VH-VL binders against q9p7v3. Designs and how they scored, part 7

Target 1, 220 residues: q9p7v3
Amino acid sequence: MNKSIFIQLQDQIDKEHSIREKLTAEVDLLDEKLRVLQLLLANCEQNLENQEEILEALEIIKSKTRGLAELASNFPYYKYNGVWDRSIQKVVYLYLLASWTGRLDKSLRPTYSLLSLSEVGQILQVPVFPEESTFHLSIEQYLHAVLSLCSELARQSVNSVISGNYHIPFEALNTIQKVHSSFQVLSLKNDSLRRHFDGLKYDLKRSEDVVYDLRIHKLV

## First folded at step 1 (VH-VL)

Design P11 (framework fv_praluzatamab)
Fold by ESMFold2-Fast, scan of step 1:
Structure P11 (fold): chain C 220 residues (1-220), chain A 121 residues (1-121), chain B 112 residues (1-112)
Amino acid sequence: as target 1 above (220 residues)
Amino acid sequence: QITLKESGPTLVKPTQTLTLTCTFSGFSLSTYGVGVGWIRQPPGKALEWLANIYWDDDKHYSPSLKSRLTITKDTSKNQVVLTITNVDPVDTATYYCAHIEYSGYDAFDIWGQGTLVTVSS
Amino acid sequence: DIVMTQSPLSLPVTPGEPASISCRSSQSLLHSNGYNYLYWYLQKPGQSPQLLIYLGSNRASGVPDRFSGSGSGTDFTLKISRVEAEDVGVYYCMQALETPYTFGQGTKLEIK
């Protein structure tokens, strides 16, 4: 090959690297706030003071997600979506968890149900099912988030019994059963999603065991 | 009981196309979460994964071999077929097909007996 | 690709003694679902590989209690508490976290 071809290839590599660095910097800022919100949602409530911090973290995450979407709109979507895919999965997951547990708004009312992909998109002000050149929430990101929610609900079911809350295990089981039933009908076209789905059978069994134990002890 | 058996030519000439068939029983490749994969082992060497096919016809290939590999299924015959084009002596190996189930171990659990394919002129 | 490295490559063992095989991955095999997608296989002479351990530490159906798997992330160990003559063969670790699935080089266990 001609030497000038290699110089052109190096220039293209450098340009792509620069774009990835710019996107990665925005993702890092989003990830920092995602870590904060995850800790807030995992902690036990002693006072209702955590609710204000949670609402602030949700708004910051929404703002940073929109900022990432705007930046990403300047570049080919399918070339760079790997840079933010995991972080956006986590954004969706934390919004699903906040909604399920009643932390999404000032009312503190749990939904014990899933926000739809369209509802999450509306809340975040990010498109769903757009033309391929635009930033959007994907079906795969939503499904990963739903599976992550089920794992967290199974974990919280064990812990809620320790704290004397017997309602949460029942609601968690109901949610996990619904998700499990729905996934069995789906034809998944994504290897990563299928791997994540394998964990659901263990989350279901853990949740069933908690409820079974409560029924034996006549606590539900 | 799940069983799989590989079949195909034992000797293939360089540049030819190698076609291997996996015939199975004890499960259906229309069942949610079920798949079949192909793995090979050159004489005295380590195992190498080649390709997977799943109940929904989703296919995965080894990136280094993708241009030469085709995996297909015939659910009615309980068969999975692997095709390798432009074979070379380095493709000499024992070829295995194996069962995989997402709701089970989520990896290869039951393997066929293997079929030795020699690529030689 | 995720590279899987096993040690030792050759493991002579006296019957009744314990044996330990290490497997290292170039990337973490811990999925967000909490499982390590690491598997151990045994290939006895002239036979097909058979599954011993799935998802890092779980024994497959029919596998004797003397086999155990441990580890997380990038470092994994297969341990045999008391080696028997029927354990002779080549042991392989495999990752199934992402495609391509990759195997270690294999560890040949022989009776002294």
Scores: ipSAE 0.000, ipTM 0.452, lowest interface PAE 15.0, mean pLDDT 86

Design P12 (framework fv_praluzatamab)
Fold by ESMFold2-Fast, scan of step 1:
Structure P12 (fold): chain C 220 residues (1-220), chain A 122 residues (1-122), chain B 112 residues (1-112)
Amino acid sequence: as target 1 above (220 residues)
Amino acid sequence: QITLKESGPTLVKPTQTLTLTCTFSGFSLSTYGVGVGWIRQPPGKALEWLANIYWDDDKHYSPSLKSRLTITKDTSKNQVVLTITNVDPVDTATYYCAHRDSYGYEWYFDLWGQGTLVTVSS
Amino acid sequence: DIVMTQSPLSLPVTPGEPASISCRSSQSLLHSNGYNYLYWYLQKPGQSPQLLIYLGSNRASGVPDRFSGSGSGTDFTLKISRVEAEDVGVYYCMQALETPYTFGQGTKLEIK
């Protein structure tokens, strides 16, 4: 019937594909740096040998996150947020982990404490809370990041004992217990978040077992 | 200690609304992490998940059936109700309700009711 | 939707011999929390389904040691080391990684 209408539809498809490709390219660059930082933060021991590298990686991630936010702000949030959602969750998680381990400047928050969503937004210079047509850090991204932190703390607690560091398991347990108590006040309206929370109870149990073993060995 | 039992009509006519009630004991649907789901099984066929309701009144539905399904709870009566509108003969199935808990080791559909057979026919 | 595929669909077994059932998912069931959201159920003739295995490899309360679950991502196996008469029924795998939760088509285990 009308080839011109189909040509216009093809143009729109090509335009949307181009937008997704541009966003994906920025996300890929961010993901490279997230992998580097994750390896540098692989243990909670306060080893200063790689401190300069960690600070450099954090600054690069901050810069690339802002670049992604600027690009993404030109397009409908709800249509394209799936392209960056997982990577931004990881950005938040790694900043929470760097802060908790004292690798971020201690003047911002004491070691072994949790950054709030607003504080993460301030550090990254990215808006928080839903605003139409604006890139922002979501509550769901923050909550996923907090749960990921608890899993990592439980994992690193086992490793820190093997390395002879007995302080980390106590601080990790304290943090996981606080997060667990806080989540019990929340109404979880998201299946993904609800499943992630299911893992928290296992992380809590694992962390409790590590501390229990330490107390038993101290009594011997 | 946890028990669930389904109740409802055994026969409904096409185009009618089917209402099924799950009555349970041994847990409260106000307890953090707890939910109740509905699963059905047409004669000789596989299990099909329909809907879940949680302690915080959050509700999830099978996308293919969402427009026809409503799940509600009455915490004081220990009941969960599933309503299916505009029933068709293909809705003939045994309907089960099942317990869901995120706490501990019994997370998804660990305990099921006995099931209630619903035939859709005139 | 995540599609769950079981094989074999029919499994005749001599009592005392081992049995193995495969379950494959159309996408990974491994969540970022480290768990595979894969569950195994047994439905004995005329009875409701009962949970055997949760989160890929964990035996549910009261389930005999002869049952074991293994696998990760998209390929999972339920194994019975020595089949007994009471094990007769239809075995189903289910994914609960995302809604809609989906079941495999079922594997009917029968004594020869």
Scores: ipSAE 0.000, ipTM 0.473, lowest interface PAE 13.5, mean pLDDT 85

Design P13 (framework fv_praluzatamab)
Fold by ESMFold2-Fast, scan of step 1:
Structure P13 (fold): chain C 220 residues (1-220), chain A 122 residues (1-122), chain B 112 residues (1-112)
Amino acid sequence: as target 1 above (220 residues)
Amino acid sequence: QITLKESGPTLVKPTQTLTLTCTFSGFSLSTYGVGVGWIRQPPGKALEWLANIYWDDDKHYSPSLKSRLTITKDTSKNQVVLTITNVDPVDTATYYCAHSLGYSYGDAFDIWGQGTLVTVSS
Amino acid sequence: DIVMTQSPLSLPVTPGEPASISCRSSQSLLHSNGYNYLYWYLQKPGQSPQLLIYLGSNRASGVPDRFSGSGSGTDFTLKISRVEAEDVGVYYCMQALETPYTFGQGTKLEIK
């Protein structure tokens, strides 16, 4: 009897391990494409030649995210969401960055603004309402992505000055200021998100310093 | 590599509907970022953009002609069709279809068909 | 609509000499992303238009380096450093900043 019970427990352990391995394999494939897109977007201000590669990478990432969503919807969300949470945060972040910089579509028109959570969900064709599916884009994933965007915009502001583009620092500052103001209204009850938000003050200061230096040297 | 060819009637009477077909090869209109546009040129006059259609079936029309224009695609046949209703003699022109690059070029027309002359006359 | 104005409308040139064509827009074609949505096309006699320059100053594939585009905002120039017989035709500028996409009147380059 006891042996039968332990055999059943082992079967359950093996099943859960198998599910995690299957999900991890899909996430690894997604992560490969995320690394490619991140490199393309890090250099996008200086290179229109890579636009078709960016559009291809965005479409592959969208497809792989939807595939992951379909697979994950067969299993309890809160039991397995740790397997994909960081990767989905990065998907949202890269779509926000592509939209902000004008690389999201064929128009090459920067938005210099944030896509909403609903707009990201619509673009990726993934639910944003928890009640409708096991897999969904969470508020926490979106907020982490927005904070990551601010860090990248502060970094690109420095690089854009080096390359002679003085417009980007101004738009980056405007975006970071709006995000900072908006976050101050939110009651953050997540430790990870609060710690990420604490970093925003440094991104804001970096962006302010860049714009201040440009104005002092009469370059804008 | 990329080739486009316009086809349709060469003579149309006023008030009739003009239907032009663009048949292409060397690319798919399901490819991300790709589009096809229609541009016309009346005899001895400048080029005039009419409409674009894209891989995602997004459609843009010249506002002055929008009520008369319909652009559609059949990806399996590699065809784009432009329809112009209620034609007038001022619609007499050579009609071109062209490959539109949403990649790298900001909606430039890089490869054009040979053009088809359409005369609107009674 | 954005109006595109070219000058001159007729340009007789001796082979081997430089040529310059101006294009002016009624509104700035400089997007906040730093690019000018201005394009140059050449239509040789009896042929379809062909792309020469995209986004203000970039040569299209296969276009000889004697062609160059310059300018920003509302004033643009197409230059040919030494005109060859094969360069005869009508040159058009086009804006694709917003729909409707609009073309200039055209500049006819002729060998004198």
Scores: ipSAE 0.000, ipTM 0.427, lowest interface PAE 17.2, mean pLDDT 85

Design P14 (framework fv_praluzatamab)
Fold by ESMFold2-Fast, scan of step 1:
Structure P14 (fold): chain C 220 residues (1-220), chain A 123 residues (1-123), chain B 112 residues (1-112)
Amino acid sequence: as target 1 above (220 residues)
Amino acid sequence: QITLKESGPTLVKPTQTLTLTCTFSGFSLSTYGVGVGWIRQPPGKALEWLANIYWDDDKHYSPSLKSRLTITKDTSKNQVVLTITNVDPVDTATYYCAHRDYDYVWGSYFDYWGQGTLVTVSS
Amino acid sequence: DIVMTQSPLSLPVTPGEPASISCRSSQSLLHSNGYNYLYWYLQKPGQSPQLLIYLGSNRASGVPDRFSGSGSGTDFTLKISRVEAEDVGVYYCMQALETPYTFGQGTKLEIK
């Protein structure tokens, strides 16, 4: 009977909605801490007093990412990954940014380089193995995070010049150039990632212009 | 001050090619991150994005209209030109050009718009 | 394509009263950089659209503080704390997370 079939479909819809709501609640908690860390890292080259807050935020984000991974592992990865995909991209991005800028540990030593996907997985204690029944960091999430890092480095290059720091623009340009060259050899199968990559040329040009301006005015 | 102004024919016949010119001032299309887009609005209907062109000559088109659209720029004249081939009465709309900027974040938005030019497609 | 849905389509308000417009997207507009690529425009009668809010919650230059944007992901709201006669027009939300950029169907705000 059509009525009975519709009742069963409604029950399934309600169950899936309940799962999505539980995952969304965990993601919302993670997002709160991601917003805090992003603000702390936005002016990191000028404010060393906030290092303990940054370390605390990184640890909380790591813990909440693990909690989300444990909850998500109870459900099909590809069916529900849309709920956390953007937030996990941001987790990876902020860890890359913290590493690049020297805020990942108490030494305050910038790496001016990229953590690999495997290194991020080790730090977060999350698998990078593409197991279909297991929560994992994806190549796509990592590549989006790398592209987001380039955009932020281009932005910080402009700000660092205003504050009289001429070293950051050169390191940012070097990083963005390496990322751009690396992406040129990749065969991108994802439309979102391809569109994000298309924006990298603006970040590269912006970074080039900052360095070019410094050289022309003999500030370096 | 950023200003844009659209110009072109007010009446075109079905199957003809429509050419619209956007003339602007207050910015240069040689400036990194800057672009110009075209948006149209049929009478009494919602806005529809058509195409963007950027400082580096990168071009984006609405997929449903891509085969009929061509966008070009002349940075020395501060002009962007949109061409629509094989027009149909459904293409009757007010056509706007608008300035795009990248505000140190991924993506961009239309912050300054031209006055619009009404194009009627009829026999 | 990302579909943008606005409600209500028609919004009669009394001057001085608050107004609220909803915009829903068919997929999340939250980018990995933490920004929502959602924009609000006002088109006054006989005029071109003008930008009110960019990236979800930021007021454009020259926009009165009675306008505010909120929301994240798929659900967004534009609020006017005290509607004035000059606020009459059609309000549109737009997503610019991916091409094609898409607009909502519009909300017509009228004085009653």
Scores: ipSAE 0.000, ipTM 0.427, lowest interface PAE 15.4, mean pLDDT 84

Design P15 (framework fv_praluzatamab)
Fold by ESMFold2-Fast, scan of step 1:
Structure P15 (fold): chain C 220 residues (1-220), chain A 124 residues (1-124), chain B 112 residues (1-112)
Amino acid sequence: as target 1 above (220 residues)
Amino acid sequence: QITLKESGPTLVKPTQTLTLTCTFSGFSLSTYGVGVGWIRQPPGKALEWLANIYWDDDKHYSPSLKSRLTITKDTSKNQVVLTITNVDPVDTATYYCAHRQYGDYEYYYGMDVWGQGTLVTVSS
Amino acid sequence: DIVMTQSPLSLPVTPGEPASISCRSSQSLLHSNGYNYLYWYLQKPGQSPQLLIYLGSNRASGVPDRFSGSGSGTDFTLKISRVEAEDVGVYYCMQALETPYTFGQGTKLEIK
């Protein structure tokens, strides 16, 4: 009936552990689908063979993200957000990549541009800039996702040249230059973001080198 | 070979509902990126787009006619149906259905194969 | 809505001579992806429209190489290098950048 103070403390420890386990289980299921979608999006060239799988993966990721948001809304955001932070960064990143490459919808129209944080929130049906500390897409998650996109675009620029697609390197460079320019006006107070941003200079240089080589050989 | 054929009444009275059926072959409306559109042409006038339906049952309508238009599909029968409510003599036109496809570089948002058309006269 | 305007509305041509049709849009049809969402159709007398040109400049399957499309943004041109008798009919441009998809008023090509 009446519990000793130590039994009550153990119950609280067990409760918090149980919550972390439940959140981790949902995150693991999301991560599995994120790995699948990332492999499907590795090809920057438009093709129909995997598009149905990409749309299925996007919809499942959206559904699982919302399920995680619903579960997480029952618990203190700042106490548990570390459990899903990296996975949600990946969700945002893959939606940015799908939009940039034209895989977000049936139109197969590449945007060659960035979805805003608000646009990603609308697509995922997850809050941004909340009035309360509830589950939401953070500015830091979005910025990490944008930087990850630039790294992937620089990588795909090399591969697209090998495949004979000379348009992608130009669009990738334009996107990376815009991101680099935009980050210059930001005051980054997060060490993780600062280190990630430092890597952008490498992606910019790699993308520049690809376009420079194409220009010298008169392929653009 | 992709073929489409329109069918429905040739004469309809004002205020009635017009129902047109597009029956097709050579493709499936369950195939990714595929859609069917409806376009009309009043005698001696320009073409006017009315509506599209896609493999995933997504539907788009001309805003000026949206309140009067309904587009549906029966994938198993290879049919698309367009319904126009409260018809008026200005709805007199040849009605076409057409195949369209996303995700093929050659045919983004284009209507590439059209049916023969069916003339509908709205008159008392 | 995007308004499509064609010129001329009537185009009499002597067989073997070139023909040129202009299409102007009230808004740019150039998407950020680099494609112009403009299409050219030919409607021969008593027949359904047939696709000639897609995405501004690409010739549809089975269309003779005497047909070519050019232009970007708001100004587009369909050219026939050497008109043949079978080319008679009404030519339409169409935009599919945004709904509603809209057509030009048509250009009637007649043999002189």
Scores: ipSAE 0.000, ipTM 0.418, lowest interface PAE 19.3, mean pLDDT 85

Design P16 (framework fv_praluzatamab)
Fold by ESMFold2-Fast, scan of step 1:
Structure P16 (fold): chain C 220 residues (1-220), chain A 125 residues (1-125), chain B 112 residues (1-112)
Amino acid sequence: as target 1 above (220 residues)
Amino acid sequence: QITLKESGPTLVKPTQTLTLTCTFSGFSLSTYGVGVGWIRQPPGKALEWLANIYWDDDKHYSPSLKSRLTITKDTSKNQVVLTITNVDPVDTATYYCAHSEGYDSSGYYLPFDYWGQGTLVTVSS
Amino acid sequence: DIVMTQSPLSLPVTPGEPASISCRSSQSLLHSNGYNYLYWYLQKPGQSPQLLIYLGSNRASGVPDRFSGSGSGTDFTLKISRVEAEDVGVYYCMQALETPYTFGQGTKLEIK
């Protein structure tokens, strides 16, 4: 009986498992830092004293993302990208949120606009266009991150009224409207992205209702 | 702490309508991305998915059973109701309701991450 | 409908030994977003199913590190590095790439 074929198959299985374990370990470390940054950004408009912690968390996430990219570049992208895809979506999302709210640097100046995929790639020092065997930020990751940003902006619009900040709802509505219009032009062939986009209509309505309520009460 | 509990009749006669209620706590079906599904398991058999309902009232049904199934929600009561018409002895099963976070192929999707205890329904004359 | 096939259907294992369960789908579960919409559940005797692995390879909250999921496309594996007595039960894979969601027939893990 020829046993060598089964030994070779087991060796390949073991090697793939070892690779997934190494990648998963790096992703888990990144996820820990992403949870920290998300908590710090949850109440951006009401807590400016945490800016130094936010800057440190952003730098750590950038470093961890580059470390993951370096490790991942040794292995086939499409075979293993499922291990890090959700975490990288969250990296992009948090950088978009930090930029929009003015937390990317010491200036504390909100952009009230979207960083492009290329701009995020430049900031993170990670490629943004597909190249063979190269770790990169995907269009799908970016689009999911943009939709996640819209949900968070709609949530913060509701909360900003409580704090007396009436500028945030206006800027959030403007951003969500632009995203909604842009997605309407896209021919989405990805079911997960289509489903995520379907949720955008609720974020838009929530944001519209906040602004409408403010105008009815003569606050804007 | 997410908890779900199924309730309904334990014995139903063939041709009758079976109505099952899932009562839950620890989450709201008005929360973006949240859903509740129904899965059944005939005695000694595999799990079979029946239907899902989501925060936005979007509904998905098993095609083989679609004509007999209705799923509805009442977010104020924290309840999801499944109705099966014209029951047959082959519908005898333990019926479970379960929580989902995320949505169909949305990227982040955890279907049936918390399950109710199940309720055994016997269809017999 | 996507058909899910598990093997083996019965898996007797000695405590402390590794165990491996295969799950094959009739079509690729790999989405263009890079995720495999494949999930693993454990149903212990007399209990409700519990989620073990989501999106092919991610452990659910509270699941011990001895459980791991691997595979892509149409061929998936659930591994237990060292089987313990509390791991006894029926393991199911499920696809959620498209409706109807379909489960494998189940693999019964039992102690020798």
Scores: ipSAE 0.000, ipTM 0.433, lowest interface PAE 15.3, mean pLDDT 85

Design P2 (framework fv_praluzatamab)
Fold by ESMFold2-Fast, scan of step 1:
Structure P2 (fold): chain C 220 residues (1-220), chain A 120 residues (1-120), chain B 112 residues (1-112)
Amino acid sequence: as target 1 above (220 residues)
Amino acid sequence: QITLKESGPTLVKPTQTLTLTCTFSGFSLSTSGVGVGWIRQPPGKALEWLANIYWDDDKHYSPSLKSRLTITKDTSKNQVVLTITNVDPVDTATYYCAHSYDSYGAFDIWGQGTLVTVSS
Amino acid sequence: DIVMTQSPLSLPVTPGEPASISCRSSQSLLHSNGYNYLYWYLQKPGQSPQLLIYLGSNRASGVPDRFSGSGSGTDFTLKISRVEAEDVGVYYCMQALQTPYTFGQGTKLEIK
């Protein structure tokens, strides 16, 4: 006797639920390590005592991201990418932040440089072009990460002045200005990305104000 | 305003150890991307780079002088110290310390320099 | 080591006229990040060097716009569109692509 249509549908539902559970478990492990790195980078502009922990966290995140990619490559990308999308955005963001602040090997990328999507893919050893609709870094994930970086750089500019560091505001402003100019020429077809980009104008204004105050008070 | 000032002996004898101190203000050597380098200039000759120290305590030395050079920092005192062992008359030069963005490689602000003469 | 070669070594210039100094490196100074790690410094008589141009073509803060840097890879030029009396001194190029950082032999600019 053939299995009933409803029992076959239940089996498919159960199978998809099982896949989501497996992916979610890997994502949860990655998220745990992302929280650790985020805390380590919170004051990275002022203190290098945690450099070894940062490098260890970056390697663990790379390993966990590749493990997730390997698992996810067994399943349709567009059906399950919502399970890891936000976590991968955060992976990209933290690698951009670590690179910009000089925490990565500077022989690969100098401090205050913005990693390209392709460079992030090379570092993580994850595809950036969907040759077979397998796990890959998306343009939208990268752009969200870049915008998140700009918000963090604007925040750190304020804090760096308080600590007597006058270089960070100028480098942050330069980066935010370049990002702002680049985004203005893009035709954004994603509502979440457009809303995120709208926030960039406030980050730019905040960075401009910090630099303006430094010049007026002749602290540089 | 970034300022740096070199200090140390003006006269040292051959075979002695030369210690130079760079005292700075207007920046911190704990800031990502920042470094301090030492450059010397023998009288009437070109500039010669000696060593760099960076925010992450990474140190780079001129290969020809590496065995004789030590560079250290004390971020709480805003000081960088360069030590040159076994000096000889060819080490006679004006010694400069300079602020740099490590990521860009520029020495943008230089100290006034200190002339060191190596003579018996 | 990367060898930096400047020409001319001596440059007499009439005030108000343009001046040009060449700097050539024994290997490319263009990094994979898109920047040329080439710098121009001016050392006025009795003074410490001062930065004029960083990363090939960017003017340092406070440097007059009559100074410009150009070039890529192994061939670089510093141009002064209109030489002033205060421009007298020795000009040095430097590479910072790799250690040891190396300087050119210097170009002495004199008013004639």
Scores: ipSAE 0.000, ipTM 0.450, lowest interface PAE 17.2, mean pLDDT 85

Design P3 (framework fv_praluzatamab)
Fold by ESMFold2-Fast, scan of step 1:
Structure P3 (fold): chain C 220 residues (1-220), chain A 121 residues (1-121), chain B 112 residues (1-112)
Amino acid sequence: as target 1 above (220 residues)
Amino acid sequence: QITLKESGPTLVKPTQTLTLTCTFSGFSLSTSGVGVGWIRQPPGKALEWLANIYWDDDKHYSPSLKSRLTITKDTSKNQVVLTITNVDPVDTATYYCAHRLYDSSGYFDYWGQGTLVTVSS
Amino acid sequence: DIVMTQSPLSLPVTPGEPASISCRSSQSLLHSNGYNYLYWYLQKPGQSPQLLIYLGSNRASGVPDRFSGSGSGTDFTLKISRVEAEDVGVYYCMQALQTPYTFGQGTKLEIK
């Protein structure tokens, strides 16, 4: 290989490295706020103590997600989407969790249901079904987020019983069962998603066991 | 308290469709966490689980029989219906419906009296 | 499918004597949550099955204390400390760890 060809390849490498660094910096700022929101949602049931902090975190995450989308739209989507894929999965997951638990607004009214991919896109003001090269929420990101929600609901189901809340386990089981039934009609062509889905059977069994134990002991 | 009763034809010809109805009292399929299952027992043989239906219309079927089974409910009538297509003499059995919690870890706590269905020409 | 095997198939007992029924599964019924998904049913002559024991060792409501369940994993036992005439019938074990739920072939307990 000629030295001039080597210099051209080095320039391209440097250019792509610079783009990845810029995207990574935006993702790091987003991840910082995602960690904050996750802690607030993990240790909070229905109360007003931290609701203002949750609303602030949701708004900051929405703003940072839009900022990432604007930056990313300047570069080939499929070349760089690996930089933000996991973080965007977590954005979707935390919005699904906030909606399910009633923390998405000041009403504190749980939905006990799933926001659709389109609804999440509307809330975040990010495209869902775009043309090539446009930053968007993917079907795979949404499905990973739904599966993550099921794992968290199974965990919160156990903890809510310990805390004396016997209603949450029934709503959690209902949600996990509907997700399980829905996934069975999908042809999953992604190895990561298939492995994540394989875990759903344990979340389902855990939730069933909690509800079964409550019924046998006549706590519900 | 909780009671279930099966009803349907006592004799069905091979290749026909068998429809069985479970009518119950003492609980409602509008109550979150409640379900009804179907189990059969051929004369002198072991019990065989067929299908479950729950308050939210979620349905589970025995994999070997899934293509032949349909389970439905009418919550307002307190009824669950099981349909078996293309019956064969080996489908001759006493059919039971039973109450369960939304996966009561798989057991059935209250059973109907059973209805004997004979499949013959 | 998980296969359930009971022994003995026929169990003649004298009233007042103890009785023991074995149930073996082709796969472990012990879940990571610590429960054995094994159940015991009694079917009295001309009657529907009735639940005796749930989750391996827990006695169902209304079941006399002379009935007890034990075991873990693949080997389970139902014991009757003092057999009474009303205990005659066919005993079945069932697993609910996996669908399809499967039953043993049954053990017929009868008075000598």
Scores: ipSAE 0.000, ipTM 0.409, lowest interface PAE 17.9, mean pLDDT 84

